# Ledger of designs, part 173: VH-VL binders against q9h9l3

Target 1, 176 residues: q9h9l3
Amino acid sequence: PRKMVAIDCEMVGTGPKGHVSSLARCSIVNYNGDVLYDEYILPPCHIVDYRTRWSGIRKQHMVNATPFKIARGQILKILTGKIVVGHAIHNDFKALQYFHPKSLTRDTSHIPPLNRKADCPENATMSLKHLTKKLLNRDIQVGKSGHSSVEDAQATMELYKLVEVEWEEHLARNPP

## First folded at step 10 (VH-VL)

Design G45 (framework fv_fezakinumab)
Fold by ESMFold2-Fast, scan of step 10:
Structure G45 (fold): chain C 176 residues (1-176), chain A 120 residues (1-120), chain B 111 residues (1-111)
Amino acid sequence: as target 1 above (176 residues)
Amino acid sequence: QVQLVQSGAEVKKPGASVKVSCKASGYTFTDYYMHWVRQAPGQGLEWVGWIDPDSGGTFYAQKFRGRVTMTRDTSISTAYMELSRLRSDDTAVYYCARGDYSYGYEFDLWGRGTLVTVSS
Amino acid sequence: QAVLTQPPSVSGAPGQRVTISCTGSSSNIGYGYDVHWYQQLPGTAPKLLIYDNSNRPSGVPDRFSGSKSGTSASLAITGLQAEDEADYYCQSYDSSLEAWVFGGGTQLTVL
């Protein structure tokens, strides 16, 4: 049995007009929702836009943040060889400059049975907030102080557990 | 229409540097990684590295670290690969190739290649 | 030296079937990374022939097919034609190297 973790990353804006998304926080939880990793991460480039309304990141979080190169090494050690669950997870992997195998990746924004349970079109990309409210009756990402990547990772794992048996059987028959 | 156009052939002496360009058109330049792959005469394909045109982030194969630098200019949708301290065994056709980050990681679009000859 | 292993050459007669193998290890194909195949005609750039183990890009005839099992992959060409003479390369990603890796290439000759 291969171990499973869930990940959620927060990005800040770097580069011209803050249009580049750079990793600034990463949270990883195990199957039961226990936190394995949660660190603020210092981008190697100047932060133009903290995107605080969504990221929850402020200048004070950067003061003792882990440098990107070191954080990346720590994160990849946790992800290696595991099934990794996330929501729109390709954005997280891109921010980490990491190429996880598709066969070990579970993206809750692209699982048709999950949308079906939420009474949404199977091929639509629904937000984590919407799916969590609809299927778990829980509000996440509330207020204007930004998201909690720990909360998001925990919600993502719980969402996946709702369809895990059905989806793993599907993947065994229809390898990705 | 959707294409990668590379700069012309270069002849260099050992110890020199070469900079190859790759101009993208027909798609959003920042939506795809740009890879560089080389092929020595009569030999196989060898991956050199990638650049993310959106972030400017780069990653190079171990063999080329310290000698290769990849950059891009988003205003003209052009990627560059510079290889320094050239040796005769760097003689090769250098290709740029587009890779989707999201799934599979295949290279679906290739430039025609730039022949770099390193000789006295 | 290539990280993925391919036979250096294969040959067949027109109309026949040939298979080209690609052998990896636990850090690439065996880890779960997909295998892609490229066709390189003499004097040209490589062209994507098969992606994600078995999928064909638009314009690639169904005579070309791919498969993957364990640490290995195969490219099958049926109804072999003279125009199929080319070098064929497999490709995957390697987790240990954090690099795209290629097979050494297989030269197909149509006799």
Scores: ipSAE 0.700, ipTM 0.886, lowest interface PAE 1.4, mean pLDDT 91

Design G46 (framework fv_fezakinumab)
Fold by ESMFold2-Fast, scan of step 10:
Structure G46 (fold): chain C 176 residues (1-176), chain A 120 residues (1-120), chain B 111 residues (1-111)
Amino acid sequence: as target 1 above (176 residues)
Amino acid sequence: QVQLVQSGAEVKKPGASVKVSCKASGYTFTDYYMHWVRQAPGQGLEWVGWIDPDSGGTFYAQKFRGRVTMTRDTSISTAYMELSRLRSDDTAVYYCARGDYSYGYEFDLWGRGTLVTVSS
Amino acid sequence: QAVLTQPPSVSGAPGQRVTISCTGSSSNIGTGYDVHWYQQLPGTAPKLLIYDNSNRPSGVPDRFSGSKSGTSASLAITGLQAEDEADYYCQSYDSSLEAWVFGGGTQLTVL
């Protein structure tokens, strides 16, 4: 596969004490960082905690949000058959109730060469904010209004591109 | 230590419902999906669906939608599968099986199975 | 019918090599989903034998091996032993069905 996209999702808290992470926004960008999808998504369950400091989601965003089942169908059509890049991407896939092939998944929180370039321990799990600052000299997730999933998806794609050649060669020699 | 213990065999009449339990021990119940798989006598394995014990979210194979309901009780680390409007061709051994969501899609731990016989 | 295709039976003599095929399609193995293999001894629950195409769980001997190519996968058993008599099932995930799918099973007979 040659087609590649990057994804970032925002989750809100549902269920007892807001413990469950439910999808409330999804952004998908192509290899060049162009937005392919960006929608607010209405969870099927009552929102207990908007987690606004991190998610950027507010009650007003839910008024015209796309219902989960419809949004999921749209998102899966974009992801299917493509290499999907994300940061701690298993959280995004879980929120989508989606099972993407491991061989087509790239998680920038678990790429040793990327950590090495950032002067971080190869086996550490570094935040997207930290890696973006160290390697792209860019501040993301700035302020108290929550994160932009578009900004996060774009940063994630750019981070992957820094190690793409090296990592794809590694995966070809050492399949997951 | 790490195990799944299922409820005992059931004999039901056509049209009845059956509820099979699967009690997990030796691991954090909410960290893994619980899958249900059935096997009719002399036949192969057929996936029924999954439940996420953490969220209570479920997903069922198309064939079973409208007849199967999966639930769990986190206080006793037990998952349940209820199948309604039973037919003779629902006679099978029903297995619960554990699947990791993060990076593993295989079923690495299985219950011993519950035989459900549907006969008049 | 099963979504993945396996031969219904295979046989070999002690010490020989047998191979069990598992054929899928573009919506499962062909999309890149990994293949897992289960061994089911008579009267018992299935046991995970191979996961993610070629990996062995702890306790599975290295005479069991798996491979995947294109839309198909294979399980190889070398040094065949009498206790290997069992049903073997391949499994993957199907993106169109959004479901785990199994092969029809292969009954291995040790002659």
Scores: ipSAE 0.734, ipTM 0.889, lowest interface PAE 1.2, mean pLDDT 92

Design G47 (framework fv_fezakinumab)
Fold by ESMFold2-Fast, scan of step 10:
Structure G47 (fold): chain C 176 residues (1-176), chain A 120 residues (1-120), chain B 111 residues (1-111)
Amino acid sequence: as target 1 above (176 residues)
Amino acid sequence: QVQLVQSGAEVKKPGASVKVSCKASGYTFTDYYMHWVRQAPGQGLEWVGWIDPDSGGTFYAQKFRGRVTMTRDTSISTAYMELSRLRSDDTAVYYCARGDYSYGYEFDLWGRGTLVTVSS
Amino acid sequence: QAVLTQPPSVSGAPGQRVTISCTGSSSNIGVGYDVHWYQQLPGTAPKLLIYDNSNRPSGVPDRFSGSKSGTSASLAITGLQAEDEADYYCQSYDSSLEAWVFGGGTQLTVL
């Protein structure tokens, strides 16, 4: 009965030596993989390290980026009351300063049946790239110019759908 | 020993400011949010706000916006809450409490509290 | 004012069972946020008693239990003992306020 979305965020480095992770892009897709939201987001603090190899963020993307406060409001309106799927999703929620209900959160980096299907140790934290290659036979995060958060969100939703029936039944019997 | 040690009691006049400290030990200071909760004499618990020691990001309850400022010093694993323009109804025990940022959001470790008395 | 509703007091005799209710709304317990319970002995800081609706921290005896249904939660204490005399607070998160919210507290008297 609840709608389901998948999210992926990209962060840049702010603060001393660029060690603080600040939100710089967010993508949200629906159950079928259609894009509901995809914006570059301007951190309130000076960007020290774009982390371009990982984030795909460059200085040019910040010129007309949505300010953090406004983007956050838009994103939270989409997430509220929905089942939200992500990979290591606590990093995305932390960057958003957002607290989503645990019962409505699905983290594909911590779903034992998904790791089992990928021939990986059930309790290990596997990368999105590895799981997507093993289970969907698709290469994501290719090259050195950064990741696509849209691509990552779409892959995350598709991975969850592989175990959705089994995992939802597990959660109904064993609430988190 | 995993603990939160708070600064001692304060007595202030209306209109003054107070700054309470909370020193964490026995765990990685930047892995948990630090929350502040107050309790007026004979009353219930009231959430004031949180600080993320890792980023320095803060969020305050609407009631306290414009009067409260939360900061931290990671070199000494200490969080601070400063409340300005004090009123007599700010008289309360102020607690710091540790919260997980990942799931559940319970406060599993509390300081002993700092009594702040505001009187003329 | 308290966002979550608790009875102001409950009482019981040693060995009896008492329950403390915590009533929320669609913006907190009803949308799926977990309920946590704290015990506050006189003159002390609150102590986490139950987290994520029904889980006990290490050292909390199983005579304390929690449950959640719809927009409400309950704390049950069986085999009531004199040292259980304390104030009990429920807590959740409210999505509309973007705030941690507490119940008004329930004073348990062991008669």
Scores: ipSAE 0.727, ipTM 0.888, lowest interface PAE 1.2, mean pLDDT 92

Design G48 (framework fv_fezakinumab)
Fold by OpenDDE, second read of step 11:
Structure G48 (fold): chain C 176 residues (1-176), chain A 120 residues (1-120), chain B 111 residues (1-111)
Amino acid sequence: as target 1 above (176 residues)
Amino acid sequence: QVQLVQSGAEVKKPGASVKVSCKASGYTFTDYYMHWVRQAPGQGLEWVGWIDPDSGGTFYAQKFRGRVTMTRDTSISTAYMELSRLRSDDTAVYYCARGSYSYGYEFDLWGRGTLVTVSS
Amino acid sequence: QAVLTQPPSVSGAPGQRVTISCTGSSSNIGADYDVHWYQQLPGTAPKLLIYDNSNRPSGVPDRFSGSKSGTSASLAITGLQAEDEADYYCQSYDSSLEAWVFGGGTQLTVL
């Protein structure tokens, strides 16, 4: 069986009026929730909006941040060949300018059995915060200090494990 | 043919500015970062900075921040490095070098270099 | 002066094996940043010889090999040939300096 990791990224705003989402932090955890990677990342463009309330990113975090291209290389080495779990993971991959094979990707925002377990509409897009509260009885993304990508990645992995067997069987019968 | 063609040698006085060009051909200009590396006569290699030709984003070595400006013109697949407030120890061959899109670590394509001489 | 330390020179006879060391620190090689190697022939621009510690670009003979361990890297050349006479540079990234960094270079002489 392939190794499984969970990923969560935080983005800041670059470009005109800060409308471009640029990677500023990336966290990767293994199946057990152990941190494999957690780095602040320096975008190649000037940061216009740190989006601190949501991202948790502050200017001080960028002082010794890893340049994007360097970080991207490190992250890709970790992800290669693995099953990658994330929530709304398309955004993470977009920020990374990298797209993992669909057959090796698991997006917890699009797993009907997970929503069903949480008493939510199967085809609805539910937030990580809501699913985590309902299924794990845990509060994440609390306060105004911004998200913790490590915490979010760990929650994502734990959520997936709840439906892993059922979903993997489904995917085996219905490959993307 | 995949290559980087740099502008010709420059002779400048201290305090002046120099702008070196690097034209890319044979590949998609915006798919790779463009690095600049210099080498003083008889000395080793020194990284100056890079530019992302796609976004225009730049990252400079601390040593050169405030004196170096990297730009690009995507319409002609050309990168530029401008160094201001020149001093004698800026005398060197300046290379443009293509960086990997995936990692940006290694420089897999080099220009032939541009000699910049700073003398009174 | 160079962030990465290389021996100034090495020499070998044709057919022999030579190694060039590249010693870094916890902020570069020791921080698990990859090491790359370049060959620079006299009067020419550097050429990529080894990337990502041990990979060879197309056209580079398999007698060139690279390795990395701890805070150091090494370039090995087997079956030394006259055309191998050149300067060799290791390269990595240093997080404390926020820069790509090179070794001081090693001049290889083929006797």
Scores: ipSAE 0.000, ipTM 0.581, lowest interface PAE 10.5, mean pLDDT 91
Fold by ESMFold2-Fast, scan of step 10:
Structure G48 (fold): chain C 176 residues (1-176), chain A 120 residues (1-120), chain B 111 residues (1-111)
Amino acid sequence: as target 1 above (176 residues)
Amino acid sequence: QVQLVQSGAEVKKPGASVKVSCKASGYTFTDYYMHWVRQAPGQGLEWVGWIDPDSGGTFYAQKFRGRVTMTRDTSISTAYMELSRLRSDDTAVYYCARGSYSYGYEFDLWGRGTLVTVSS
Amino acid sequence: QAVLTQPPSVSGAPGQRVTISCTGSSSNIGADYDVHWYQQLPGTAPKLLIYDNSNRPSGVPDRFSGSKSGTSASLAITGLQAEDEADYYCQSYDSSLEAWVFGGGTQLTVL
């Protein structure tokens, strides 16, 4: 069967006034939640705003961080040919400058059955934190020291597992 | 009106550079990638590269690396493609085209094209 | 040379059906990337005709349809009309080249 992984990325602000989002950390977990990849990544542009409240990234993390071009190559080797699960995943792919096949992409922010189980409108975009609390009774992204991309990737995989059978069957009958 | 308006035809000597513009209107310029595609007279379509107007990030086809530079100006919703060290076989119509960075990656809106002729 | 293979020409009579094939490889269509089709009328820019294998943009009649299987895709045109005379290009993404790739184009003649 085709392998499945979950991804979550952290971005920092680069460019004028730090308004551009650049990749600064990536975590990838397998189906069971084991970490396959977790590295700090050095953007090719000057970091203006670490966005630490959300990213958890500090200047110290950049000292031995993997350069973007090298990290990207490593990450793409892991993602290629696999079903990739994420939350608002196109932001992660954009930061990676990566184009994953639509039919192999699972975005937990846009799966109608998952929203339905959470008592949310099927077309609404709900946060990972809200869905995880509502459906798994677990708090993630707590405190002000930034998010853990490992924790987020693990939560995302667990959320997908709640609807996996139903959603994969739906996709087989209604190809994307 | 959703449209891409390109600059006019150019005639250049071998070794020169050309810079083509593509002005977007009717949509949010930073929500889509801008692709560049060329077509030599009587030939097929060839992808040159993309720019992300939001970040300024670029990616070029291997054939054009070292000769092409893509930029944008978000204040006027305009993308640019500059091709240097021109050869006669760079003679082509150059199109800008809008593409989503998510979903199937189709090019759903195209400029009318800019003819670039390279001759001595 | 084009990365995706199309027949250079196809022809049919008014009202008939034609199909245009697009053959890729394991790094593009075979890697599950979607196939898109463009129509180019003489002297004009290409226009999106079919996206994500089988979807039609607003304004494209249902006599144009697309399909994908394995490493190949097909564009079907039924009820041929004179105005359908054009060049047709398939397109996908190639993971090895990290590039959008096009077929060589198929010239449709309505006899």
Scores: ipSAE 0.814, ipTM 0.913, lowest interface PAE 0.8, mean pLDDT 92

Design G49 (framework fv_fezakinumab)
Fold by ESMFold2-Fast, scan of step 10:
Structure G49 (fold): chain C 176 residues (1-176), chain A 120 residues (1-120), chain B 111 residues (1-111)
Amino acid sequence: as target 1 above (176 residues)
Amino acid sequence: QVQLVQSGAEVKKPGASVKVSCKASGYTFTDYYMHWVRQAPGQGLEWVGWIDPDSGGTFYAQKFRGRVTMTRDTSISTAYMELSRLRSDDTAVYYCARGDYSYGYEFDLWGRGTLVTVSS
Amino acid sequence: QAVLTQPPSVSGAPGQRVTISCTGSSSNIGAGWDVHWYQQLPGTAPKLLIYDNSNRPSGVPDRFSGSKSGTSASLAITGLQAEDEADYYCQSYDSSLEAWVFGGGTQLTVL
């Protein structure tokens, strides 16, 4: 049986005018929602914009944060060979400079049965917050102090579990 | 039209550096990764590395680390690959090729190639 | 040497079927990575022929097909034509190398 994990990353703005998204936190949970990894990560470039409203990252979190190269190595050891669940997960993979096999990737922003259960158009890209409220009756990303990547990863795994049997059967018949 | 236009052939001496350009047109330059692939005369394809034109982030094959540098200029939609400390076995056609980072990892658009000859 | 293994050459007569194998390992094709195929006509750049194991880009005729099983993939060409004479390369990604990897290439000769 192939193991499954869920991931969520937070990014800060680096580069000219803070337009580049650089990894600043990563959380990984197992199938039951237990935390396997949760670290603040120091980008190799100067942080121009903490994007705190969304990321929850503040300057104090960068003190003793794990350098990007080291964090990346730790994260990839956890992800390699596993089914990885995320929401708009390609943004997380891009921030990690990581490529994961499509057959082992599950993106809860692009699962038509999940949208259908939420009474949303099947081809729409719905936010994690909206799907979690509709399907799990839980409010995440509350307030103006930024998101918790642990909370987001846990919600993402729970959302996937709602459609897991149906979606895995679909993928077996219609390989990506 | 969607295309990648590469700079012309180069002849270099051992120990020199070469910088090959690849100008993109017909699509949004920052939406795709730019890969570099080389092919020695009569030999197969060898991947060199990629650059993300959006972030400027790069990743190089182990064999080329320390000798290759990839850059881009978004104002002119152009990617560059510079290879230093050239050896005779670096003689090859160097291709740039476009790859998606999210919904497909295939190289769907290729430049015509730049021949780099390294000889004394 | 190449990371993926292809036969160096294959040949067939017009109208026949030919297959080109691509053998990988547990770190690439066996790890679930998709296989892509490129056609390179003499003196030209490679052109995408098959992507994600079995899909054809617009303009590629139905007589080209791809498949993948275990640690290997194959390209099938039916109704072989003279203009199919070219070098064919398979490509995948290798998790251990963190690199795109190619087969050594197969030269197809139409007899």
Scores: ipSAE 0.694, ipTM 0.892, lowest interface PAE 1.6, mean pLDDT 92

Design G5 (framework fv_fezakinumab)
Fold by ESMFold2-Fast, scan of step 10:
Structure G5 (fold): chain C 176 residues (1-176), chain A 120 residues (1-120), chain B 111 residues (1-111)
Amino acid sequence: as target 1 above (176 residues)
Amino acid sequence: QVQLVQSGAEVKKPGASVKVSCKASGYTFTDYYMHWVRQAPGQGLEWVGWIDPDSGGTFYAQKFRGRVTMTRDTSISTAYMELSRLRSDDTAVYYCARGDTSYGYEFDLWGRGTLVTVSS
Amino acid sequence: QAVLTQPPSVSGAPGQRVTISCTGSSSNIGAGYDVHWYQQLPGTAPKLLIYDNSNRPSGVPDRFSGSKSGTSASLAITGLQAEDEADYYCQSYDSSLEAWVFGGGTQLTVL
């Protein structure tokens, strides 16, 4: 089988009034949840809004953070040729300026069987926190100091594993 | 109507720079990447790069890095491609084309093209 | 120099079927990236004909179809018509180049 990893990124606000999302941290875990990559990343643009409540990023994390260009190269080497799992993963790929094949991408925010198992409408976009609590009986993104992208990536992989057999069979019959 | 309108033909000398514009209308300019593709006379299509009108972020094909700059002005829904240090083999029709921001590899809307001629 | 390989030309008679191949490698089509096709009439901009291997945009007749297998893709045109005379380009994404890549183009002549 093709190797599988899960990714979660944290973004900070750049650009006018901080409305642009720029990559500031990336975590990648393997199928078993072991960390393959976890770095703070320095955006090439001035940070206007750290969005700390959600990102967990503070000015201290930017000290010695890996420059975007270098981090991107490292991350892409890990993702290339693998099945990549994420939650609302299009945001992560956009922040990375990266185009992963659709056939190798798994977005846990858009897997109908996963919502079905959580007793949620199949076409609804449910948060990672909600699905993890409902299906894994685990609380993530707790408190006000921001999210852990490692914790989020691990939860995302575990959620995908709940529907992996069913969803891979579906994709083989109905290619994206 | 959804359309991309490009600036008119340019004639330049080797070593000069050219700046081509592409004005979008009929859709939300910041929802799509703007790609640039060129075609030399009688030749095939060659991708130059993209700009994200929302962030201003850019990505260029390796061949053009150091010579191309892409910008945009969201107030007038216009994207620009500037190519510097022009050579005779830069003579081509330059197209702007729309693509999705995340998964979109196809270009579903194209400008009419701008002919850039580089000659001494 | 095109990254994807297409035959330079193809021809057929009205009503016949023609197929245009697009050959890639392990870093593009073989890596799982979708193939898109564009039609370029003389003196005009390319127009999207097929996207994501086999999907047709609104307004494209069903006599145009696409397929993908391994490192290659094909565009099939059935019921060939005179107005189909054009250049056809395949396109994909290349992970090693980090770039959109095109085939060299195929000129279709309706005899």
Scores: ipSAE 0.701, ipTM 0.876, lowest interface PAE 1.3, mean pLDDT 91

Design G50 (framework fv_fezakinumab)
Fold by ESMFold2-Fast, scan of step 10:
Structure G50 (fold): chain C 176 residues (1-176), chain A 120 residues (1-120), chain B 111 residues (1-111)
Amino acid sequence: as target 1 above (176 residues)
Amino acid sequence: QVQLVQSGAEVKKPGASVKVSCKASGYTFTDYYMHWVRQAPGQGLEWVGWIDPDSGGTFYAQKFRGRVTMTRDTSISTAYMELSRLRSDDTAVYYCARGDYSYGYEFDLWGRGTLVTVSS
Amino acid sequence: QAVLTQPPSVSGAPGQRVTISCTGSSSNIGAGFDVHWYQQLPGTAPKLLIYDNSNRPSGVPDRFSGSKSGTSASLAITGLQAEDEADYYCQSYDSSLEAWVFGGGTQLTVL
């Protein structure tokens, strides 16, 4: 079958009042959690708000960061043809200006069995931090230095693996 | 009512520019991509490009790069497509269409079209 | 030339069934991208008829159905009515072109 990767991106605020989310870091891990890609990415627009409390990104990370167009090309080569796992992954794809097949996309924020295992309402959008704590007994995104996209991608893959057999069978019977 | 209202028909000379507008109503303008699609008389549908009204980001089909510019004004929920250096074979009905940028990529809402005629 | 291949025309009598094919390649339908279908009545804008291979928007009769297999998709119309006379377009996304792509269109004539 197809290989599987997990992705997590960090965004900074650009545009008027920093309300536009622009890609500033991307991490991709394989099925076993090994890092395939992890780069700081320089947005083409002026950064108004680093959103450091969430992104973990600071001005120094932009020094020698990979320009957006180059980073995008590298990332797309890794994602193309693979099953891509993420949490609220549409935000990551939007920041990448990338369109991935729905049939090859797995969003851990929208998998009812995963919420059920966490004793959460099946149709609620639960945070990655909450699901990881409840199901993996692991604290991520501890609020001192911002998030680690590597840590988030690894947690996302592990969460998906908890429901992989059940969910892949569901998708085979109920194609998206 | 959820709808896209486009500007009226235009007649232009070769070498001129045309700017077509598409005003959205009944939904959150910044939640969807706005696509532009054209159709020459008696021909099929041809995708021109998209704009993300939220970021202002754009992407154009290779054929139109250097001649097309897409913009938007979020204060009036209006998208614009400007095509420059017009040729007679740019004569077409130009549609705006709403597309989801997540999961499904279908165009679920279309404007009625703007006929652009390029003639001398 | 269109990126997705459709027959240029198809015809049927009222009450009959017709099928319209849409053939893609490994960079679009074959890459797993969904197929959408649009109906264009004479003098009007296209209207979404089928999305994500087989789903119908609210208001589309169940006599319209879609399917997808491999690099191809098809639209089936049963119980043909005179009002179905229109052009039908398939659409997908092409990862190599990074573009939405359409079929060349199929003109349905209800005899």
Scores: ipSAE 0.667, ipTM 0.876, lowest interface PAE 1.5, mean pLDDT 92

